VHH binders against q9u232. Designs and how they scored, part 1

Every score and structure here is a prediction.

Target 1, 300 residues: q9u232
Amino acid sequence: MATVPFPILCLPDFVLQKSLKLMGVVEHLCLSILSKNIKQLIATLKGYPKCFSFKFVPFTSLTVVGERFKHFSFRFDIDESSQNANLRSYTDEGTYITLTVPGFTVKHWIEHVAYVLCRNNSIKLVLWEPNIDEVYEIVKDMRTVEVVIVSSEIQSCHLLKLFPSLRYLGVYKAPISAQILTYNLLHLEVKTKVTLNDILISNCSNFSISGNDVSDKELNFFMRSWIKGSNPRLTKFYIRNSLRVRDPYLETVLFQNIDYIETHKKIYWRTFEISRPDGTKADVMWDPLYNSYFNMTVQH
Below, numbering starts at 1 at the first letter of every chain, in headers, positions and changes, except where a header shows other numbers; Kabat numbers aren't used for antibody chains.
F is the ipSAE of ESMFold2-Fast. E and O are both the ipSAE of ESMFold2, at different seeds. Each is the mean of both directions, binder to target and target to binder. V2 is 0.75 times the mean of E and O plus 0.25 times the DockQ between their complexes.
[cut] marks letters that were taken out.

## First folded at step 1 (VHH; framework vhh_etentamig_d1)

Design c07
Fold by ESMFold2-Fast, scan of step 1:
Structure c07 (fold): chain B 300 residues (1-300), chain A 123 residues (1-123)
Amino acid sequence: as target 1 above (300 residues)
Amino acid sequence: EVQLLESGGGLVQPGGSLRLSCAASGFTFSDYYMSWVRQAPGKGPEWVSGISGSGGSTYYADSVKGRFTISRDNSKNTLYLQMNSLRAEDTAVYYCAKGEDFWSGYYETFDYRGQGTLVTVSS
């Protein structure tokens, strides 16, 4: 069971609110299940992140992660076979507090945590398996879904129909489809294989790729295409390379047939400026020692 | 110190079978969810299958449902993946992963997954 100081529940609301402001998230969650009044008081407190990440894992549990890893993150595992929720620090796997609320389902716990700790109507979903219809039934009437991370194969048209307010999409363990690539996302993050063609047809504003092996010849082609008007919505393009399967970039290959200006030259990074005929400029930067990343940012 | 050691990979013909094993040490094996993740040449990593600490719940990627079976022996601290009706598309390095890797999203951290075992499906 949760360890809760009994006398605090008998304090007047003014004194109780002052006491709650001195407590941490674990204590707030433990107290929030004890009475309707204290739940409402905790929900009015300032200082909590506006939104929490909810993970639906391939196992029969829900994981809740705070917006900031180091200062305010917790793991909250809900067992489908029990009415128990196990609360622990994100970094401590051994010690946990068991919370029991008769009749609480995964949906009730998400609603409760969102009410108590989240101030905006946006939620983040992390999908570790293709159970999107089940997840949708849980969240459809609760809050606006703006952020989704998928680590399993999901039908793209179905995903976009269920979550039309989607702004940020992460694709970690599934093949990426043209439907997702051409959708008007603010941010698309991909950790699965992408091709040069996938990059060129993308319609997102911020495109982040990791775990791929994108060659200097492919990046050269992309940059030359951008100069000619491709990817008109693009504001930022980032690649974190797979170090074990990629050869170092060559400047002579990266900028072949591109007019550029070197703006900063340091031992650990180099920054270059490229331009469109219309005067639009972009900053290009990569790690010349380890070739671990490539970054292109469009100037406003 | 968490240690995971995969074995059982090799060359097999299409339609054949292989059984992968993962020997775990450094943690209370029966308390943790375990997964199999694979990475094919030139592709990103793909989650294959997962199993609860007790073994009571199992999960599979659509690409392997009906062909692969995940199991565990908590008395031996060992995770298994029985692979049947193998296809050329199953060719990959297969990794054993402690469940925390999926919760954290740190799939690039090899400290929590083993060195892997290569499965090649070729005629």
Scores: ipSAE 0.000, ipTM 0.140, lowest interface PAE 12.7, mean pLDDT 72

